# VHH binders against Uncharacterized protein AF_1353, part 19

Target 1, 325 residues: Uncharacterized protein AF_1353, of Archaeoglobus fulgidus (o28918)
Amino acid sequence: AEEKWKMKVIWHVDTSGEPFMDLSPDGELAAAVDWNNAKIYLVKPDGESVVFDIQGQDAVKPVVSGVALKDGVAYVLGSYEDFVGIRKYSWNGEVGEERHGWAGSVSDNILRSPSGNHLCYLITIDAGKQELYCDGVKMTLGGDYYFLNSVSDSGVVVISSGDGTHVFKEGNEVLSFNTSNVVAYKDRVLVNEEDFLRVYDLSGNLVGEKEGYTFSLTTLLRWTLLPTERYIFRYEPLEDTHVITWDIKQVETLPGFPQFANDHFVVTSKNGVLHCYSLKDFHEVFSVEMPEDDGLIKLSDDGRVMLVSGENGGYWLYVSSENNF
Below, E stands for the ipSAE of ESMFold2; O stands for the ipSAE of OpenDDE; V2 stands for 0.75 times the mean of E and O plus 0.25 times the DockQ between their complexes.

## First folded at step 12 (VHH)

Design F1 (framework vhh_5c3l_4)
Fold by ESMFold2-Fast, scan of step 12:
Structure F1 (fold): chain B 325 residues (1-325), chain A 124 residues (1-124)
Amino acid sequence: as target 1 above (325 residues)
Amino acid sequence: QVQLQESGGGLVQPGGSLRLSCAASGFTFSSYAMSWVRQAPGKGLEVVSDISGSGGSTTYADSVKGRFTISRDNAKNTLYLQMNSLKPEDTAVYYCAKRTFTIYWDSSGYTDYRGPGTQVTVSS
């Protein structure tokens, strides 16, 4: 039987305001935003860190709406003094900007695909007009207020408003739904429709369905349903996390609420403890007490590095012990 | 290219029934919400019914609720409107419509793709 991994906090900072953070899939770089002080921390798994002032030379403090890591660069989405868009930070300093709109435009949200191969962000230019930027390509949106739901490694982009969803690939709308609870994984789309969980391919073919398996986005930007290559993890009140195959057959139950999943691990939270399970056999590989309740969690692909936030800020970086350290 | 072709209209007496069909091509039919829209003589367009891509969700105008049923056969790329208990005020040209969100690099909005329509006349 393999002994449980020991996860140790190697870096911590106290911040305030909404948590925005990202961890690279390889675990080599973490990014964490101090929202109230307009600072970004970049952290390596050895605990070395650098900090940059997001405000820079601006007379007005920026309003940050998110951060994503791509190719060693942190993309900080914000409403800045004279524009809305991105400020970019590498380990060696600021490396550029993407500038849109004007003073008074609002940043909405930013997402990357799980591998980091695709990155999208959404901004509101003025009343009734939003712009979606995906891999440097602009789409102008109007008529309703949209939210960016998901970006898949196959380049599938999902946007929703209160009553509906549009699914794009390579700038073309491929699917639409009369519900806002839609997420993509690779070339598949998961839809909460009329009390059913449904799985569609990009041609609109139904792959699987099950009545009663609804899902939603929480106020803490956590989905009650997390898709991976082999399994879908769905929270069921009073029964905790159901482990479901892509044909919507339940094969396992894990304790707690699903906080994060990648193709190798799932992390659930229960009673103030984070539990990490291997997707190979569902054995628990580690557990740690949460430093604060209701934080965000991100885990590297190999499970070795974990980034955790508090609900109202504060960040902790955990690293597993290894035999050759 | 979106193509929509309605059929099944005609003359019917009050209290009678008609079934309208709309043959769709040029898009992934099951992925889009569809509507039946009508225009009575001298009046504007009225949306009478909507159906989701899967066929699960339906909505009806108060004027037709309980009398009309919208349905779809995604295997045949066909939209239907079953019209029961027809009244003289249901006299109109009936259009099927694809609800489409249109994206441009400098503008965006919802658009309707409609067929040429089919005439329904309810009279004694």
Scores: ipSAE 0.000, ipTM 0.123, lowest interface PAE 17.6, mean pLDDT 84

Design F2 (framework vhh_7yz9_2)
Fold by ESMFold2-Fast, scan of step 12:
Structure F2 (fold): chain B 325 residues (1-325), chain A 123 residues (1-123)
Amino acid sequence: as target 1 above (325 residues)
Amino acid sequence: QWQLVESGGGLVQAGGSLRLSCTASGFTFSSYAMGWYRQTAGNEREWVAFITSGGSTTYADSVKGRFTISRDNAKNTVYLQMNSLKPEDTAVYYCAAKVTFRYEDSKWTYDYWGQGTPVTVSS
């Protein structure tokens, strides 16, 4: 008999504007930022929550660019008063900051690796000058305007512009590509180049490729490709989600668009419903109706806690009940 | 879904003025930092001015004291007032929105760009 769970909403808040959120991999803490009201919510899987005001510049709200959870602390990237950088929040309140630049500097984006062992953020200090901070180590960037594409659990960092991509590990550039559609998983790099999906190791050796199996950001700003330890999930229009091995062989098809994947589960959306499948045998573990027409999804490693945002604002925390069919 | 539409470019004599406008749709304009960039034939795109969501401004050295960037969040519009124009200001001017990132999936890793508006400054 296949395992099937019921998920219920245990916490919800109504917000407006761009959603920023994170869920710890163990599911023990969720962070949700209402940037429009300059508030951060921290939520536990029993529904207990705390809220803090994110301090800005004398009655002007800060510009928030993202949030990431690391070791029970929420790192909020933003432009604050006379600096750009991080304000840190724990369950007990603000616990620190990382200050860079000046009042005219701009925050770009923040990413953590899937396990949370690496955290990077990018800021624009001045004209033609950006600084990338990874685990407290600064790298100065110039020439083009870069964005942070991905950070892997192996410490691989991918930055790209419209003209190309640079791949770093431990501060050293290891690979570069003449395309912006590049993501990393552990010590592997997935590249959309010359109408191929290509997988490279960090020495530049080709591990696998497939013509016509390209990926990109959609008009709804979702990657059409999600890598995990055993499988890569790729959206194929009219055929839904293709499940691919790392040598680029399709082994399965799942209904819907792939929203999120970890090493144990993949969540797809179809017709306004979220479906979670076990990577053990691809049986459906749960399904829930999306609270809004579209949104972002994060799932804990054990599949028991899920954080969902709405595209027009709002956050919903789901927890599995003990009532199984 | 998202769109940036520039207007206000054209031909102007050296020493003259132009006001460029950029109207945004399909995203929450008030949460984004907005910028103006320019590109001349054979050269890469260069930054001209930024304005944060809160109204703080930053300018490239080549335009300081001559250009002013401003925004109207109620109209979803960013402006570039260009005074004391020089022949070297001749370029295609692009409006860009600096992305606010949704962490983990690398969403909005690129600036949103308009199609550009040409500015020609004759001597």
Scores: ipSAE 0.000, ipTM 0.218, lowest interface PAE 15.1, mean pLDDT 81

Design F3 (framework vhh_7sr4_2)
Fold by ESMFold2-Fast, scan of step 12:
Structure F3 (fold): chain B 325 residues (1-325), chain A 122 residues (1-122)
Amino acid sequence: as target 1 above (325 residues)
Amino acid sequence: EVKLVESGGGLVQPGGSLRLSCAASGFTFSSYAMGWYRQTPGKQRDLVADISSGGYTKYGDSVKGRFTISRDNTKNTVYLQMNSLKPEDTAVYYCATRIYVTWPDSGYQDYWGQGTQVTVSS
């Protein structure tokens, strides 16, 4: 059956910093960070919002590297005046910290798994020395500059350097690859390897492959390949978004670039418009004009709440006018 | 010592392209955000583009869709590809970074290059 939803903007703020944001999977809380003004906004789907200054007045301006929502708390990764790590914010204000390093240590990036069951962040303590924190457990890294690529709901963690990746589960390295283009989904690892898309299990068994189905990170840190429970979405520049099953067969083509996917919906962008499709039958559930070019998008599991950032510093929270569940 | 050296500026006709480079030294380049700013006589410096340590980019309103910032951590260099140049893009372009310095001078410090002139004229 075909459904059409109307999405309304219920909250907006102009910012002058890098757009860092997260939306809880249930859609009940959105977080938006104005790095340049060192402010965090927490927003509910009814339009209520609160704002907090990140770090105190008179402190050195922090460098914020990301935000993740877990259990109603925003985890703000930053390089703060006297430490690197996390400041935690709830609706009622700051509720805690995770302090590492010292003044001059640098935050890298933070990711949670899609459900929020796992949360990891990466920091640089000294030249050539990084620490990866996953669910409170520390791993010390060295030798290369690493970037946190993905964290899965099964606790699989992928880190990459310029020429390679390492895959961890429960603190143990289980796989490595000679490519930086690697993402995890549950207990599966997807690898762009020598002009092949390859899918491996955590024992290193090849589950599927296809020549020419390459993928990479964009400059906005969006993967051109998004895995979900039933489908993998891959951007093909001349054909837009390919919808692929886990045995690497294409079953559909959707217009535009895949911006976000969860187990129920995929959002693509084309010609300044965001299009949301149901994974049930690929009918278009809604479309909205992008408020700015090349925004970042997060969508709730039920598709009814969407947070959009503008490349130049705005945040827009959209809520469905269809309220019948 | 932290050092930023810009290159690639010059005179170009409207509609032309230039690629600016900024070679960085004296710090762990891959761990810090890098930015390009520009200044026209009589005006304040404006953000043109910045790129985080993780590669996330942001652009000023007047250059969106025309300019692209990128970095090469193996070469300690940040780039600005400027397409569809307009006379209004005429300015001195500066490479910049902000570094948290450890003890004894702990704190957030801004570092700037010397600038490179871009002139868009028929």
Scores: ipSAE 0.000, ipTM 0.145, lowest interface PAE 19.0, mean pLDDT 82

Design F4 (framework vhh_8ghr_2)
Fold by ESMFold2-Fast, scan of step 12:
Structure F4 (fold): chain B 325 residues (1-325), chain A 123 residues (1-123)
Amino acid sequence: as target 1 above (325 residues)
Amino acid sequence: EVQLVESGGGLVQPGGSLRLSCAASGFTFSSYYAIGWVRRAPGKGEELVARIYSSGGYTSYADSVKGRFTISADISKNTAYLQMNSLRVEDTAVYYCARKWTYIYTPSGFDYWGQGTLVTVSS
């Protein structure tokens, strides 16, 4: 067993309103929105931070619906005084806008692919009409209320609405499903249907399946938790031969319910303590007391930087003590 | 707009069964959310009775309802259910369906609530 990492809070801010945050995959930049004060914080893992006023010159406070980091820029999705869309912030200040709709339009949600190479956001223009923007390309959606579910590093985009799901690549619909639990991973689509996790290519061919429901389906999922067997399976959707099982006896001793933080780590929480396990060998890499039990977390790809929110605002940035600058 | 709409409440005799439904709109049941059933009776305060994580995944229950209540979710219908068996007079309450962001296992803190459905258990 390796020595556990020491996670230390290096930055904190008190905020109010719905939490919106993102952490770059390399952990080098965090973004956090103070919803009620219409401010965005950008934070580095050494604790240095800058803050910008999202409202700017507007007479009306914006309604923020999300934030995503891409290439060192925070994309803030919101309903602004004169438009719906994006305000962009770099470490050095505001660097631009993407303007759509009008003041009565509503912003829905924003997602980036795990690497940040692709970014999509969804807005509602009027009743029964939504617009999906992916890497500057507009797609008009009609007939139902959709939610942007996942974006893969290969540019596969999933939108879901109650009973159904549509899958897009490069602006074109390639697949649809009569289920809402669908996520993209690279050039594969993962679907919970019946009592199976099924993997499809973009031509609609079934390329793999595993019996039992998954605990978690996300764009980052290379690992599957099967509730009937209570194993963690590493499944490479591009290749059917890479299955690593974790001993059921070990899974049964975990403190709380396991959830995937990313492709490399699974987390559990019990009694205000977060436990993080490496998916490489299922050893615990750190445990840390959480400032609030009911918050969101984002973890860097190497597990050394973690951004945490409170459920009604407030943010804490943790770094491994070995990564102090 | 995120909405949770409960149905299936009503009057039932002790020992009876009832099934509550929670239809979600404005979001899709996914790994980003837990769905819970919370009840509130006059003078008793708030109690989380059941929670489900991911589609058909992990479930948890309050000790007062273990073995009697079953939570489930149908992701194709974007609907969560609470099957209530062997009902007792003390199960009388308004039952709320609630959604929560979750990356960690926690017992509290829901961000959206339904309007509630009344369950009355009496002879």
Scores: ipSAE 0.000, ipTM 0.253, lowest interface PAE 12.1, mean pLDDT 76

Design F5 (framework vhh_gefurulimab)
Fold by ESMFold2-Fast, scan of step 12:
Structure F5 (fold): chain B 325 residues (1-325), chain A 122 residues (1-122)
Amino acid sequence: as target 1 above (325 residues)
Amino acid sequence: EVQLVESGGGLVKPGGSLRLSCAASGRTFSSYAAAWFRQAPGKEREFVSAISWSGGTTYADSVKGRFTISRDNAKNSLYLQMNSLRAEDTAVYYCAAKTFYRVTSPEDYDYWGQGTLVTVSS
């Protein structure tokens, strides 16, 4: 059995409303957006932080729709004074902007793939006209109102509108479905259709199918466990889905309710405590007291850094430390 | 686009309960965050509770432990269960919706219902 890690809270701030947050996969940088005060916080694992005013030189307070970290830069999606798009912040300050639309345009949402290799955001230019930007490449959408559902590490992008979904790769539509319950993982597409969980490749071939396993946006409340060829997937509403290739029977025997998973770890909540287990041998790596009910949880790939939001607008950064009491 | 219609308001005594409903129409309601706001006579519109499109909830301190927000996307409906009602809960209650994230500011919501009156009186 490995020695259990000691986790300590090293940073905390309260916000009004649930903050937008992201944690870099390596745990070296966390971003948190207090959208009510138009401020972004960047935080290092030693507790050092910097704060920037997202409004900048604008006369009008921005409407922020999300944040994503890529290569040490926080991408803040918003509706700004004279454009819609991105303001970029590094540890040393503002790095740049991606400007689109006009003052009447609206930001929708932003997602990155789990590794951060792909980043997409969706904006509404005018009624019935949206633009999807993925890795700097624009696609114009029309005829319906869409939302960005999923972005995979293989560059698969899922957008949905009501009961319909379109799947893109490299700017080209590869698949479509008559349901909005569609998510991507690498080069696979997971679809809930007629009481089946179905898995498709990008050529439209059915790869896997399970009767009686169903999901929808109404039942995917931050996390769900669905077996399909030994995959366990997690759904985070503003992030790409995490599909873990583990035997479901082993994960199902873990104490508590799953809250987060990545390729190496799963975090469960039990009796007000968050427990992290290694997916290699299912030993408990660490446990910490939950700061608030129903918080969003992000864990670094190596399990040493955890970011937790509070239901009422607080957020916390935990780091593994041998000096923890 | 989303249209919202509230129901379930009425007169109730202090300590009583009411359940408010909000019926949504529109193909994209399941992708929207939704909230309840209220406006008491002579006061500004205040936040009561919000639920994200994924089901995460937020409550104003004044209603925490007494009110419960919930949604049923199969029925295109949003609910507010109000328990242990107080005279200060008297207000017109509004259902509101916006894309994805739940927020506490009324200015950030794009779609609004017409309101339903709740009167708590002995």
Scores: ipSAE 0.000, ipTM 0.132, lowest interface PAE 18.6, mean pLDDT 76

Design F6 (framework vhh_7yz9_2; at its last look DockQ between E and O 0.01; V2 from the best seeds 0.00; counts 0 for: pae E 24.9 > 2, unsure alone 63.8 < 65, placed apart)
Fold by OpenDDE, look of step 13:
Structure F6 (fold): chain B 325 residues (1-325), chain A 123 residues (1-123)
Amino acid sequence: as target 1 above (325 residues)
Amino acid sequence: QWQLVESGGGLVQAGGSLRLSCTASGFTFRSYAMGWYRQTAGNEREWVAFITKGGYTTYADSVKGRFTISRDNAKNTVYLQMNSLKPEDTAVYYCAAEVRWTFYDSSGTYDYWGQGTPVTVSS
């Protein structure tokens, strides 16, 4: 008998604006931004929540560009009254601030690694000048309009500009590509070159390739390819999810769009229903009807806590009935 | 001076695909939400797709699953990939930029518009 569990909504908030959110890998903390109201909610699996005003004492409402959880702290990237940078929130309140640039600077995006052991964010200081901050270390980028593509648990950082990509490890550039479609997983990079999906190691050795398995960024925050320890999930528009091994073999097909994956589970959406599959044998462990149109999905490593956003706002925290939080 | 220039329009058969581009100049493109609209003669301009600064997208029901809006900040360009085109998709397509940090208000309140690019889908 396949193990299944029920997911139940234990927390919900109505919000509007861009659905910036994050869930800690252990599921112990969720962060949800109410973009239009400049508020951040922190939520625990037991349903307890706190809310903080991101604007604080500022005369102008901040423009949030993202949020990432690391070590129990929510890093809120945004453009604030006098600076662009980070405001940090823990359960107990605001715990820090990183100020960069000036009022005219722009916050780009923020990403953490899957485990949360690395955190990077990108800001545009002035025209033609961007700064990448990773784990507190600044890198000035010479060029225009870089985007932070990916951050791996091994500290690999991928940034793209136009049709070019640069891959960094410990502050050193180790690889570059003539495509913007590059993501990293641990010490490997997945690259869409021409009509190929290629996997490289950090030395530039081709590990594998597959013709036709291309991927891209459909939005600035979602890729059509999700790498995990055992599998790579690839989505082709208007098709289902391909499950690919790192030797570039397709081993399974799952219905729907891959919303989220960790090393243990993948969540797909199809026809308004979220389906969570175990990566052990691809049995469905739970399914839930989407409360609203597709937004963002985050799932804990144990698959017991799920954070869901609506396309245009709203957040739902789901927990399994067997959770004893 | 603000400019939005659409391109990529043309004649296509039903079921075909077309990719529209809108290139912006004269302003900080990455700071703006972008949208695509379409208009037929004698009708009001219809909202098609919207993409925020952060890349979040939303679509009119009539184009969901067929159209994809995306942006390349490095190129100051917003795209509309149109697949599975239908005759009813025939219109002049307009690109618009919204300066204000408003999210998913697809009511058509944009500060700047392009000249439009015509799309004709034949049966």
Scores: ipSAE 0.019, ipTM 0.295, lowest interface PAE 7.5, mean pLDDT 89
Fold by ESMFold2, look of step 13:
Structure F6 (fold): chain B 325 residues (1-325), chain A 123 residues (1-123)
Amino acid sequence: as target 1 above (325 residues)
Amino acid sequence: QWQLVESGGGLVQAGGSLRLSCTASGFTFRSYAMGWYRQTAGNEREWVAFITKGGYTTYADSVKGRFTISRDNAKNTVYLQMNSLKPEDTAVYYCAAEVRWTFYDSSGTYDYWGQGTPVTVSS
């Protein structure tokens, strides 16, 4: 008696510029950045929204490089008039800043862990000098230009540069690899090296591998491999999503590209249609036409709130009509 | 602001034909699957025919071979050609639009409904 849900758009805004958005795992708050107009929207699942001016009193429009939600607060990473860092917004307005660097410093990227219990961001202070902030703790990086690949719920942080990667736990480097294609889930590290998918524990033990199961970061900054508690979703190079268990055994194939996954659902896209599948039994929970091609997707843990962006503007908040609470 | 407007209903003798039309506005018609339903007084609505956005059709057993559903995406219109009409086809006919899931099931629901067009078949 697993009926399909009806997903309705309860909020939409037309925006312009690169999409930056987040949805809290409980679905209670969405954040969407109107990049070119320097605005941030906060939206509740009942359709109420507020908007704030990210530029504030600055004479220069900020360059936003990401947003993440934590504890009801949107952390907006950007290059601002005289600093690089974070402006924070709650439902009632701006509630703080984290100021670093100087006017010539540049923001790189910001990520939260899947549950939202960890938040990290990376900034470039000067040529060859970056700072990584995780949960308020700074680590100074030098000698290269790094990218923040992933942050796991157990606090594993992955940074990469060129063909190298460093994996940290509690501020200590625990692993390194000669590839940039590395992501983490809890204390497990997934690596694409030498045409293999490999899974390591934090002691460096190889716990699974499969030749030909490659993955990478696309030019749209989407990983072609998405790990969750029970399954790993990998885009097959020709088409479709392979569903793999942690012992690297394929158990299912789903149509399309894996756009987003959490521990309960996966959303794939094929021919302009989003398909959401339950990870309990892989039944399709809902499908909707994408508002625009190549948009970004976030879904709540219970699958009932979904935030979708367009490629160069526009945000849509979908909510299940049977469970609009 | 969306609308579905049915037309083409009326009175016809048994064995005759009618063509129903349903014109959509206020939403992207070509992105929706379309269906026809009918209802007699005191009864629940009964599914009649369905057409996907790609043009695949299905029919209820009671109308198969007699009714044909089609669509014209350029005119935002879905049609129901009803041939060999019987008195049992007397009903109010409704069109409906829905984004269909990749799996067909009996629990699917339509997002939009028209106001209905009455059809009476006498003999």
Scores: ipSAE 0.000, ipTM 0.087, lowest interface PAE 24.9, mean pLDDT 85
Fold by ESMFold2-Fast, scan of step 12:
Structure F6 (fold): chain B 325 residues (1-325), chain A 123 residues (1-123)
Amino acid sequence: as target 1 above (325 residues)
Amino acid sequence: QWQLVESGGGLVQAGGSLRLSCTASGFTFRSYAMGWYRQTAGNEREWVAFITKGGYTTYADSVKGRFTISRDNAKNTVYLQMNSLKPEDTAVYYCAAEVRWTFYDSSGTYDYWGQGTPVTVSS
């Protein structure tokens, strides 16, 4: 025990197909998709769960492209029998839909901001025509095929196509870049530009830069960058996780590869073990053995609830054994 | 379950052509960028060609003008058309599915590999 939090698995399910999952920031609800069976599980930190059939009354199995939790509701993005868009599930059952396009349209991806205050999803209506929906507001995109890179708690939305990026706030483009490696955090934008990591504010002012601290938004290079309120976490292959301030100065090194960060904690993986560190002083608050080496990780704001997936599906919900629930 | 199945490799004379295919199942193929990589004995896997979901392509300098990557989203298949083959193109070729990493939705971070298909180019 050693005064560290003891995390235990309170819920597990075996699934197959692409894993899609989300954990509410307060840790009170987890959502996990069984892709091949077209089912969604909603799970509470006491281990109670409900399951719903995403296909419903449709004759055709839906193709799910993502899930996000907002205000106790799971938003399941998919290509359904006669539309593309969202099916919504609460603990008590299906609570609505957002219907777009036609049967030949396809869903792309869905993101929420870290707090859940903003939710965006992208769909492809037809060749060269996409629609981006953010908090119920539609933006029509054309000419290129875009990917939704990030949505910040300040309502900053980043989309990229090819080697170009557009940054929006309140429906208006505020910045653009000739690189696809751009993410937002609140009202700051991090850019990989000419072999530099650069930080810009929304007026285009440079607030920090460092040569050689590049990142990529593709898994090809495994160069990850996790921004938080006080620190940015970057993996350096010869040195493990660098802890960097917003003016791009390194203040710490943590062992392993950074898997997840929020404004209070960072989780790294090393030798099949997940290590969680407090951002207050970088002391380790817990460690657990990974159920599978290539899992995805989401952690609640208070660090007491963690959702883990396998590469081919399968989900595990960890809860602190302390009396928080 | 996720699966990538490669086909079309074999033995070919220098100056000849091959078309490799990679068929995907168990995930949302349309949402993924697809790549071809190759590996020779004793070396790391190296990138050959990349295609986004919108059809934008990039190529390694060693294959530009000779290889063409394409995709058919209706068939969940990515192709590599290999023309003017050289002995140095001899390798095991791998298909990979990748999406851009997203800060708050790690569902967009998968890197999945096929089993590989061997290509031998004789002089």
Scores: ipSAE 0.125, ipTM 0.569, lowest interface PAE 5.7, mean pLDDT 84
ESMFold2 (binder alone), look of step 13: mean pLDDT 79; pTM 0.795

